# Designs tried in a protein design chat: VHH binders against DUF1769 family protein (duc2). Part 2

Target 1, 222 residues: DUF1769 family protein (duc2), of Schizosaccharomyces pombe (q9uua7)
Amino acid sequence: MKCFLICGSKKEPISINGTPNVVKSKYFEGDVKVRLRDYETPDEEYFEQSNDTCSIMIRGRFLPTESTLTADDILFGNQFEKPLRDVLPMGSNLLMKGLQYVDPSIEFDLYCDQPWAFSPFFATMTKMQVSDALLPMEYFEDHSSRRSQMQQQVIRQESSIDPNKYILADFCNPFFNPSTLSISIPYTKMSFSIKNYYNGQPLRYFCKTRDGNVIFAVEFDL

## First folded at step 13 (VHH; from z2 with Y57R)

Design c2
Fold by OpenDDE, fold request of step 16:
Structure c2 (fold): chain B 222 residues (1-222), chain A 120 residues (1-120)
Amino acid sequence: as target 1 above (222 residues)
Amino acid sequence: QLQLVETGGGLVKPGGSLRLSCVVSGFTFSDYYMHWVRQAPGKELEWVSYISSSGSRTYYEDSVKGRFTISTDNAKNTLYLQMSSLKPEDTAVYYCARTGRDFWSGFDYWGQGTQVTVSS
C-alpha cells in the first residue's frame, strides 16, 4: 500500500507514520500526517494514547478568500472515479448505516457514476482544536463543544472560519486494519475487504469546498 | 475577573536558565488546556508548550524539547515554564494562554507577557 498527497496538479508520496507533508493550496496552508497502527515503522507514541488504528491528521489555517468561508463550506470525504454499484456487497447498506451512526452529517450517493460520501469537515473530524498558534501534530483531545455545535448546519453556516487562527484536526477510527486491508463495520462483528469493496480503485479522502474546489486529497493506493 | 500574569523573564546568557511563572485568577487549570507561546520581533506567534487539563499530558515544540518543562501548581494557581540551555533563538515575549471553552475562541485569554532575552 502506498499513500499520496494530492494538491492541485501535484502528487507526492506520504510516508505513513513519518514526517508530515506540506499542504499549500489556495484555500489552505498546513500539514498532513497519516498514521496506521502496526504498519511498517510504528508511531508508538500516538497509538499508545489511542485505540485507533488509522489517522489522518491535518493542521494549518484556512486562507482568506473573496467570500468568508464558514464551517459549512468545507467538506471531507471520499469520491470514486468509477461506479461501485456493480460490485457493492450485500452488507453495503449496513456499512452505510454504521457510518451514519458515527457521523450523522454524512451525505452520500453510492450508485452514481462517481460515488461519493462527504461530511462537513468540522463535523466529521474525530478530534479538532482551534488555536492562535500552530499546534504540534501529536495526540490530542477533541474540543468538548465542537461536535455538538458542528453537527448543526445552521451553526456551521453562522460560524465563520477565522483565517488568523489555526486548526488541528484528526480523522481517526479503530475500524481499519492495515494488515488485512479491511474495515470493520462500527459496532458490529462484520468486516469488509477494502480491495474487494472498492474494486481496485484507489481510496481518496478529499478535503474540498462545498462548491467543488479540491483543497487536497489523501490517496491510498491499495 | 479573569486574569493571567506572566513573570520571570529577563536577560540571560546563552546556556542560562529561567523559570517563567503564570499566575491565573478567575478559573482553575483543571478545566483548561494551558499553553506557553512566544513571539519574537517580526515573527509570528509560536507555540512552545501545553499541558492538558488533567496535567497528565505535556507537549513541546521540537526546538525546545529536552530544554523546557511545563508544569502547574494547582494550589498556587500557577503555570510554570522551566527553561534551560537557553539560546539566542529563544529570545521573545512569552505568554501564557488557555484554550477557551468555545471551540472557535482558540486561546481566549492571555497575559501581558514577559520578555526573555538571550544574548552574549
Scores: ipSAE 0.850, ipTM 0.932, lowest interface PAE 0.5, mean pLDDT 93
Fold by OpenDDE, look of step 13:
Structure c2 (fold): chain B 222 residues (1-222), chain A 120 residues (1-120)
Amino acid sequence: as target 1 above (222 residues)
Amino acid sequence: QLQLVETGGGLVKPGGSLRLSCVVSGFTFSDYYMHWVRQAPGKELEWVSYISSSGSRTYYEDSVKGRFTISTDNAKNTLYLQMSSLKPEDTAVYYCARTGRDFWSGFDYWGQGTQVTVSS
């Protein structure tokens, strides 16, 4: 498996469990680190503190734009280049329920030509910290009620993103493992492989604006 | 009333040492991540170090690794930053700060800062 960071027209390899990759875009400056528990030499310190199997950690700040961005303006999720409808079984409802369970704010269309699943960035991140200075990616604390608050669109819309503040965000979960392309159903002992559903296309996590401008993407190639 | 008060700053020669203290009142700092941050003239606020609530984890920015040590004394409600092998580039106002538990709060409480000047 290979991992890549996509910023505009630039595509560079990500060293999984390694040093962060720099993100420079119109909307964001910072860096991204990908951690996988079951990949080569894992970040033991990180995974000792979590049962997560996958982590995409994002650090930096949103840049000033013509109009002030709100928390509702940034999305994070997946989009596929090819349809999945032909390979999705009738049991796909379970997957969908799982997605919604993990992320109540998620919206998706898995049956269109370019299937997608996106949530507001500030809602879907498992952990986030806003700070006045750039924090290390080894910062693990999150005691805020951010996730519950950010599930409300009105709150997101009323929450302006301060370009002078830094964010540390961690998209992590114990349910999906990109290294094995397996999904574990929460609170069950059930797991299933989704390897056959991707039909050779890469798995991409996009950070983008609602208007469709890609800020960056993390790509997993099998 | 919640307060953070930094002390221990001063003028020191390169290679010297200083110990900063941050006395906390109005809350139990052991319930929070505590930070040292610094700001040099004309530069942005720079994170220097943090210590976890339990004190079990400490981290440092790369430029101070091996030279600075963050610690706490719970009995004294005091956060420390032991600085050694100081360099001119360490010159800044040093602040102790608390990570707020509100998402947007960031560092919700700061001290007044203490000046550290490293000069020959």
Scores: ipSAE 0.792, ipTM 0.906, lowest interface PAE 0.6, mean pLDDT 92
Fold by OpenDDE, fold request of step 16:
Formats: sequence, C-alpha cells, structure tokens
Structure c2 (fold): chain B 222 residues (1-222), chain A 120 residues (1-120)
Amino acid sequence: as target 1 above (222 residues)
Amino acid sequence: QLQLVETGGGLVKPGGSLRLSCVVSGFTFSDYYMHWVRQAPGKELEWVSYISSSGSRTYYEDSVKGRFTISTDNAKNTLYLQMSSLKPEDTAVYYCARTGRDFWSGFDYWGQGTQVTVSS
C-alpha cells in the first residue's frame, strides 16, 4: 500500500508512520501525518496510547479568505472518480449505516457517478484541539463537547474559523486494518476486505470547502 | 402480503449443525438483500450474514465465518442458513430480514424469529 498527499496539482508520497507532509494551499497551511498500526515501522508512541488502527492527523491553520469561513464550510470525507454502484458490496451499505452512528453528520451518495461521503470537518474529526500556537503532532485526547455540538449545522454556521488559531485534528478509528486491508463495520462483528471493492480506484480522503474547492487529499493506493 | 417465516431452530449440542430456513412471500429475492441476524438475551442485535440480490455475494460476521453458510433457493423463495460447528455463544433468536438495494432505510421486514440453543 502506498500513501500520497495531493495538494493542488502536486502529488507527493506520504511516509506512513513517518514525518508529516507539508500542506500549502489557498485555504490551509499545515501538516498531515498518516499513521497505521502494524504497518512497517510502527509509531509505537502513538499506538501505545491509542486503540485505533488508522489515523490521519492534521495540524495547521485555515487561512483568511474574502469571506469569513465557518465550521460549516469545511468538509472532510471520501470521493471516488468512478461509480461504485456495480461493485459495492452490501457490507458497504452496512458500513455506512454504522458510520452514521459514529458520525451522524455524515452525508453520502454511493450510487452516483462520483460517489462521495462527507462530513463537516469540525464534526467528523475524532479529536481536535485549538491553540494559539502550532501543536505537536502527537497523540492527544479531546475531552470537549465539540464533536456533539458540531453535529448541529446551526452551530457550525455560527462558528467562525479564526485564521489566527491553529488546529490539531485527528481523524482516527479502529476499524481499518492495514495489515489485512479490511474494514470492520462499527458496532458489528462484520468485516470486509476492501482490496477489491474500489473498482480500481484509490481511496481518497478529501478536505474541501463546501463549495467544492479541494484543500488537500490523502490517497491510499491499496 | 409480505411475510418472512423462519424455521429450523432448536436445541443442539456444541459442535452440532442446524439449518435455518426463511420462507419469503410477497416478494422475490432479486429485488432485495436478505439477512440473517440474531439476538441473544440481554444482548444487542447482531448481524450474522448477508446475501446479495443476485446471490453472488455473501457476507459473514467474523464469529461465524467458516461455520455458517447463507444461501437462497429462488424456486422455493427460501433463504437458508446452514450452521455448523455450533457454539454456546451462537445461542440466540435468529431472524431473517430484508433490505432494499441501498440499505439506507434499514430492515423493512422481519420474521418472527426462530430460537437456536446450543447447550451441552
């Protein structure tokens, strides 16, 4: 498996469990670090503290724009270039259903020509911290009620993103097993190999604006 | 007249086998995904197995992989769950259920269930 950071027209490799990649975009400047449990050289420090198996950690700040961005304006999720409707296993539907329990803010269309599943960035991040300074990309915990609050669109719309603040966000879960390339369905004992169910497409996590501008993407080539 | 009727449950010893049946009426498998789910006393509903509309794809929860087999007989409008190497932890009421193609609406029809008890 290979991992890449896509930013604009640039595509560069990500060293899984290694050093972060720099993100420089119109909307965001910072770093992205990808961690996978039991993948080559492990990040023991992180995974000793976490039961998660996959982590996309993001730090940095959103840059000022002509109009003030709100928490509702930034989305994070997946998008595919080609239809999946002919190759999607039923388990994928269950997976999505399960994910709705984990992330009630998730919206998706898996049957369109370019299937997608997105949540508000500030709602879907498993953990998040905000600071006046750039924080280290280390394991951290989030004891706030941010995630629950950000499930409400009205709250997101009323929450302006301060370009002078830095965020540390961790999109992490225990469901993806990189060693077996399988996904466990949340709150079930079901698991599926994902290797053959992407119709030859890579798995991409996009951070984008609601109006469709891609900030960056993390690509997994399985 | 939509109906799902499960049969085949019973008492069996560990290591034994049992075959559950779900007779479907009012619709055909080709339009729906069929499921086996189970619920043990005091536990939440657990998905056991799926079969796609065409029958070409089957799915199993980890705990039953290699032991259970889901299948359909379109001519009989019957869904099956062949269970082997049964364990006490397989004790539950087993239900057959259907979902639409997108599964987003969840299970729209359930059977009455059939009790499976695995005990020495």
Scores: ipSAE 0.000, ipTM 0.222, lowest interface PAE 14.1, mean pLDDT 88
Fold by ESMFold2, fold request of step 16:
Structure c2 (fold): chain B 222 residues (1-222), chain A 120 residues (1-120)
Amino acid sequence: as target 1 above (222 residues)
Amino acid sequence: QLQLVETGGGLVKPGGSLRLSCVVSGFTFSDYYMHWVRQAPGKELEWVSYISSSGSRTYYEDSVKGRFTISTDNAKNTLYLQMSSLKPEDTAVYYCARTGRDFWSGFDYWGQGTQVTVSS
């Protein structure tokens, strides 16, 4: 498997379990690091503390813009260029319920010709910290009420993003198994293969503004 | 009521050592994420080190790894930074800082700071 950072017009390889990649865009400057448990030399110090199979860790700050960004203005998720209908499991209603159970703020349309699933960045990240200094891109705990608070749109709209503060965010995906190219459905014992879907279409996680400007993307390609 | 007091700074020659301490009152610091941070003249605030909330792991900025050691005495509510092999680049005001309980606050309390000056 190969991994790439897409930022602006540039597409750079990501060293999985290795050195972070720099993100510099109109909206954000910082670093991205991708970890996979079952890939080459795993990050043992991270995975000794985590049960997840995948981590997209994002560190940095959002930059000043003409209008102040709020926590409601940043989205994180997937957009696909080809339909997923042929790879979704029978009982796809269970998949949708499982996604909403794990991330109540997620919005999606998985059965259209260009499927998508997005959630507010500040709600969907498994763990986040705000700080006055750049923190190390290492395992950390999040004991805040951030995730429950950020599920509420009114709270997100009232939460201005301070460009003088740094964030450290960790998007942890216990459901993707890179060894089998399968996704486990939360709250069920089911999984489905994405192998044939990858045959012609990479998996991309986008970070974007609500009005559609892509800040960066992380691409997984076979 | 709530207070963080840094001590142990001073003037030291290159290659020397200092031990900084941060005595905490008004809260139990093992309930919070505690950091050492520093600010050199004309530079941004720089994270130096923290110890995990469980106390089992330590983390250091690359430039201080192998030279600085963070530790705690939970019974005394005290955080330490043992600094060895000091360089002129380590000259800064050093603070201990607490991560705020409100998600957006970043560091909500820090002390007055203690000056470390490394020069001949």
Scores: ipSAE 0.504, ipTM 0.800, lowest interface PAE 1.8, mean pLDDT 84
Fold by ESMFold2, look of step 13:
Structure c2 (fold): chain B 222 residues (1-222), chain A 120 residues (1-120)
Amino acid sequence: as target 1 above (222 residues)
Amino acid sequence: QLQLVETGGGLVKPGGSLRLSCVVSGFTFSDYYMHWVRQAPGKELEWVSYISSSGSRTYYEDSVKGRFTISTDNAKNTLYLQMSSLKPEDTAVYYCARTGRDFWSGFDYWGQGTQVTVSS
């Protein structure tokens, strides 16, 4: 498998389990690191502490803009270029219910010509910290009430993003297994393969503004 | 009253050692993520070390790995930084800090800082 960072007009390879890649854009500066548990160069230090199978870790700061960005203005999720409706399996309802259980703020349309699924960035990140200095891109715990509060749009709209603060975010889950190309259903022993359901398309995670400006994307060539 | 008090700084020759202490009061520091950070004259704040809330993992910035050791004594509500093989580049004011209650605040409580000066 190959992994890429897309930022502006540049597309560069990501060393899975390796050194972070730099992100520089109009809205954000920092770096991104991708980890996969069962990939040739394991990150043992991280995976000794985690039961997750993958991690997209994002560190940096949002930059000053003409109008102040709020927590409601940043989205994270997937966008596809070709339809999925003719290849979606009979278990698709169960999959979506599992995803909504894990991430209640997710919104999606899997049946349109360009399927999509997005959540507010500050709600969907599994773990996040704000700090006055750059923190290491290592395993950490999140004991805050951030995730529950950020599921409420009114709270997100009231939460201005401070460009003088750094963030460390970890988007991690136990559901995607890169060794089997499968997704596990939460709280069951059931999983299903995604190998044949991407319709020849890469899996891309976009970080974008609500009005459509892409900040960066992480692409998995499946 | 919430308070963090750093001690143990001083003047030391290159290759020397110091032990910094951060005594906290008004909260149980093992319920929070605790950090050592430093600021050299004219420089931005630099993160130095972090200990996980469980105490099982320690993290260090690259230039201090193998020379500095972070530790805790929960019974005394005290965070430590054992510094050895000190270099002139380690000269800075050292602070202990905790992650804030409000997600957006970053570090909400800081100590007064303790000066470490390494010179020959």
Scores: ipSAE 0.490, ipTM 0.782, lowest interface PAE 1.7, mean pLDDT 84

Design c2
Fold by OpenDDE, fold request of step 16:
Structure c2 (fold): chain B 222 residues (1-222), chain A 120 residues (1-120)
Amino acid sequence: as target 1 above (222 residues)
Amino acid sequence: QLQLVETGGGLVKPGGSLRLSCVVSGFTFSDYYMHWVRQAPGKELEWVSYISSSGSRTYYEDSVKGRFTISTDNAKNTLYLQMSSLKPEDTAVYYCARTGRDFWSGFDYWGQGTQVTVSS
């Protein structure tokens, strides 16, 4: 498996469990680090403290724009170039329910020609810290009610992003098994092999504006 | 010392009314968004309502729209939640909390909560 950071026209490899990659975008400057449990050289310091198996950690700040960005303006999720409808198993409704259970703010269309699933960035990040300074990309805990608050669109819309603040965000979960390349959905007790659905199409996590401007993407190629 | 103290909870029958109060100390409403949130047993924290620092903006969860009213009395440093037409589904511990002008880090201060039970 290979991992890449996509920023604009630039595509560079990500060293899983290694050094963060720099993100430079019109909307965001910072770093991205991908961690996978039990993958090659493990990040033991992180995984000794976490039960998660997969982590996309993001740090940095959103840059000033002509219009003030709000928490509702930044999305994070997946988009595919090819349809998934032909490979989706029977009972996709259950899958959808599972996704919504894990992330109530998620919106998706899995049956269109370019399937997508996106959530507000500030709602979907598992953990997040805000600071006046750039924080180390180390394991951390989030004891705030941020996720709960950010489930409400009105709250997101009224929550201006301060370009002077730095975020440390961790999109992490225990549902991905790097050894089997499978994803489990706890609510449904369903497990899916990514290999069965890959069909030559990489898995991409996009951070983008609601208006459709891609800030960066993390690509996983099996 | 910053404190939020909720009161006004209790047992009420469906269709009844309650008025929750949250007395704040150590800060003023004018600097913060004030919120009511609730948590039922086994459920996640649910956003109920907020009022902006100026009091000009309010939000209500869809399930409570038309039934709940959030307000502040700056002179008394008190946040209120007037609840009417209460339903069993409204049963929860209700908390008042504050946030800054944004919600990046969620609530920075919470009250101890007040139990609201709606039951026949």
Scores: ipSAE 0.047, ipTM 0.386, lowest interface PAE 2.5, mean pLDDT 88
Fold by ESMFold2, look of step 15:
Structure c2 (fold): chain B 222 residues (1-222), chain A 120 residues (1-120)
Amino acid sequence: as target 1 above (222 residues)
Amino acid sequence: QLQLVETGGGLVKPGGSLRLSCVVSGFTFSDYYMHWVRQAPGKELEWVSYISSSGSRTYYEDSVKGRFTISTDNAKNTLYLQMSSLKPEDTAVYYCARTGRDFWSGFDYWGQGTQVTVSS
């Protein structure tokens, strides 16, 4: 498997379990690091403290813009170029209910010609810290009420992003299994393979503004 | 009344050692993530180190790994930073700080700082 960071017109390889890649865009400056437990030389210090199998860790600051961004203005999720309906369960309500139960703020359309699923960045990140200094891209815990609070749109809209603060975010996707190329359906024990989706269109996680400007993407070539 | 008081700074020659102390009052150490951070003249605040409760896990900024050691004494409610093999680049005001419980606050309390100066 290969992993890439896409930022603007640049596409740069990511060394899974290795050195972070720099992100520099109009909206954000920082680093991205990708970890997989069962891939080459794993990050043992991280995975000794975690039961998760994967991590997309994002560190940096959001930059000043002409209008102040709020926590409601940044989205994180997937966008596909080709349909998924041939590889998904037959429109099962359990898949849709499972996704919404895990992340109540997620929005998606998985059965259209260009499937997508996005959630607010500040709601969907498994763990997140705000800091006055750049924190290390190491394992950390998040005991805050952030995730429950950021699921509420009115709270997100009232939360201005301070460009003088740094963030450290960790997206742990326990449902993606890269060794089997499968996605588990939350709370159902069911999974489905994405092997047959590979037609030159890899799995991409986008970070974007609500009005559609891509900040960066992490791409897994399956 | 919350207090974090850093002591132990001073002037030292390159290659020398210092031990910084941060005495904490008004809250329980194990309820918060505690950090050492530093700021050199004209530069941004730089994270240096933090320690988990009981001292079982430690993390360091790359340039200080192998030279600095963070520790705690829970009975004395005190955080330490043992610095060795000091370099002129380590010259800064050193602060101990805690992460706030309000998500957006970052470090919500930190002390007045203690000056470390490394020069011939």
Scores: ipSAE 0.513, ipTM 0.797, lowest interface PAE 1.7, mean pLDDT 84
Fold by ESMFold2, fold request of step 16:
Structure c2 (fold): chain B 222 residues (1-222), chain A 120 residues (1-120)
Amino acid sequence: as target 1 above (222 residues)
Amino acid sequence: QLQLVETGGGLVKPGGSLRLSCVVSGFTFSDYYMHWVRQAPGKELEWVSYISSSGSRTYYEDSVKGRFTISTDNAKNTLYLQMSSLKPEDTAVYYCARTGRDFWSGFDYWGQGTQVTVSS
């Protein structure tokens, strides 16, 4: 499998479990690092401390813009380039209802020509820290109420992003393995493939502004 | 009354050693991530090291790995930075800092800093 960082017109390979890739854009400067538990040489320091199967870790700062961005203005999620409507299984509605229970701020359209599913960045990140200095891209814990607070749109709209502060964010989970497109059930060792439901398209995670400006994307090519 | 007080700075020759201390009061530092950060004149604040809230994990900026050691003494409520093999590039004001509980605040408490100068 291949993994890429897309930023502006550039598409760079990502060394999974390796050194971070630099992000330089109009909206954000920093680094992105991708980790997979069951891929070649794993990041043992990270995975000894967690049950996660994957991690997209993002570090840096949002840059000054003509209008001040709020936590409601940054989205993170998936964008497909080809229709899925002819390959979606029965029960896709129920799956999306389940996702909305876990991530109440997720918005989606699975039946248009370019299907998509996005959440506010500050709501969907599994863990986040704000800092006055650039932090290392290592395992960390988040004991704040940020994730629950950021589910509320009014709170996101009131939360101006300070370009003088750095963030460290980790999008991680113990269930989904993007290298095999499979979902694992904890404590059972069972794993189910969802590969057929992507209709031969790469899996891309976009970070973008709400008005559609792409900041960067992480692409998993199977 | 939360306070962080740094001590132990001074003038030292290249290759020398110093131990910085940060005495905290008004909170239990084992409940927070504690950091050492530094600022040289005219430069941005640079992160140096942190220790996890449990005290079991330590992390260092690449330029100080192998030379600096962060540690805690729970009985004295004190954070330490043992610095060895000091270089002129290490000259800065060193601060101890705490990660805030309010998500947006970043570091919510800082000491006044202690000056470290590495020069012949």
Scores: ipSAE 0.498, ipTM 0.795, lowest interface PAE 1.7, mean pLDDT 85

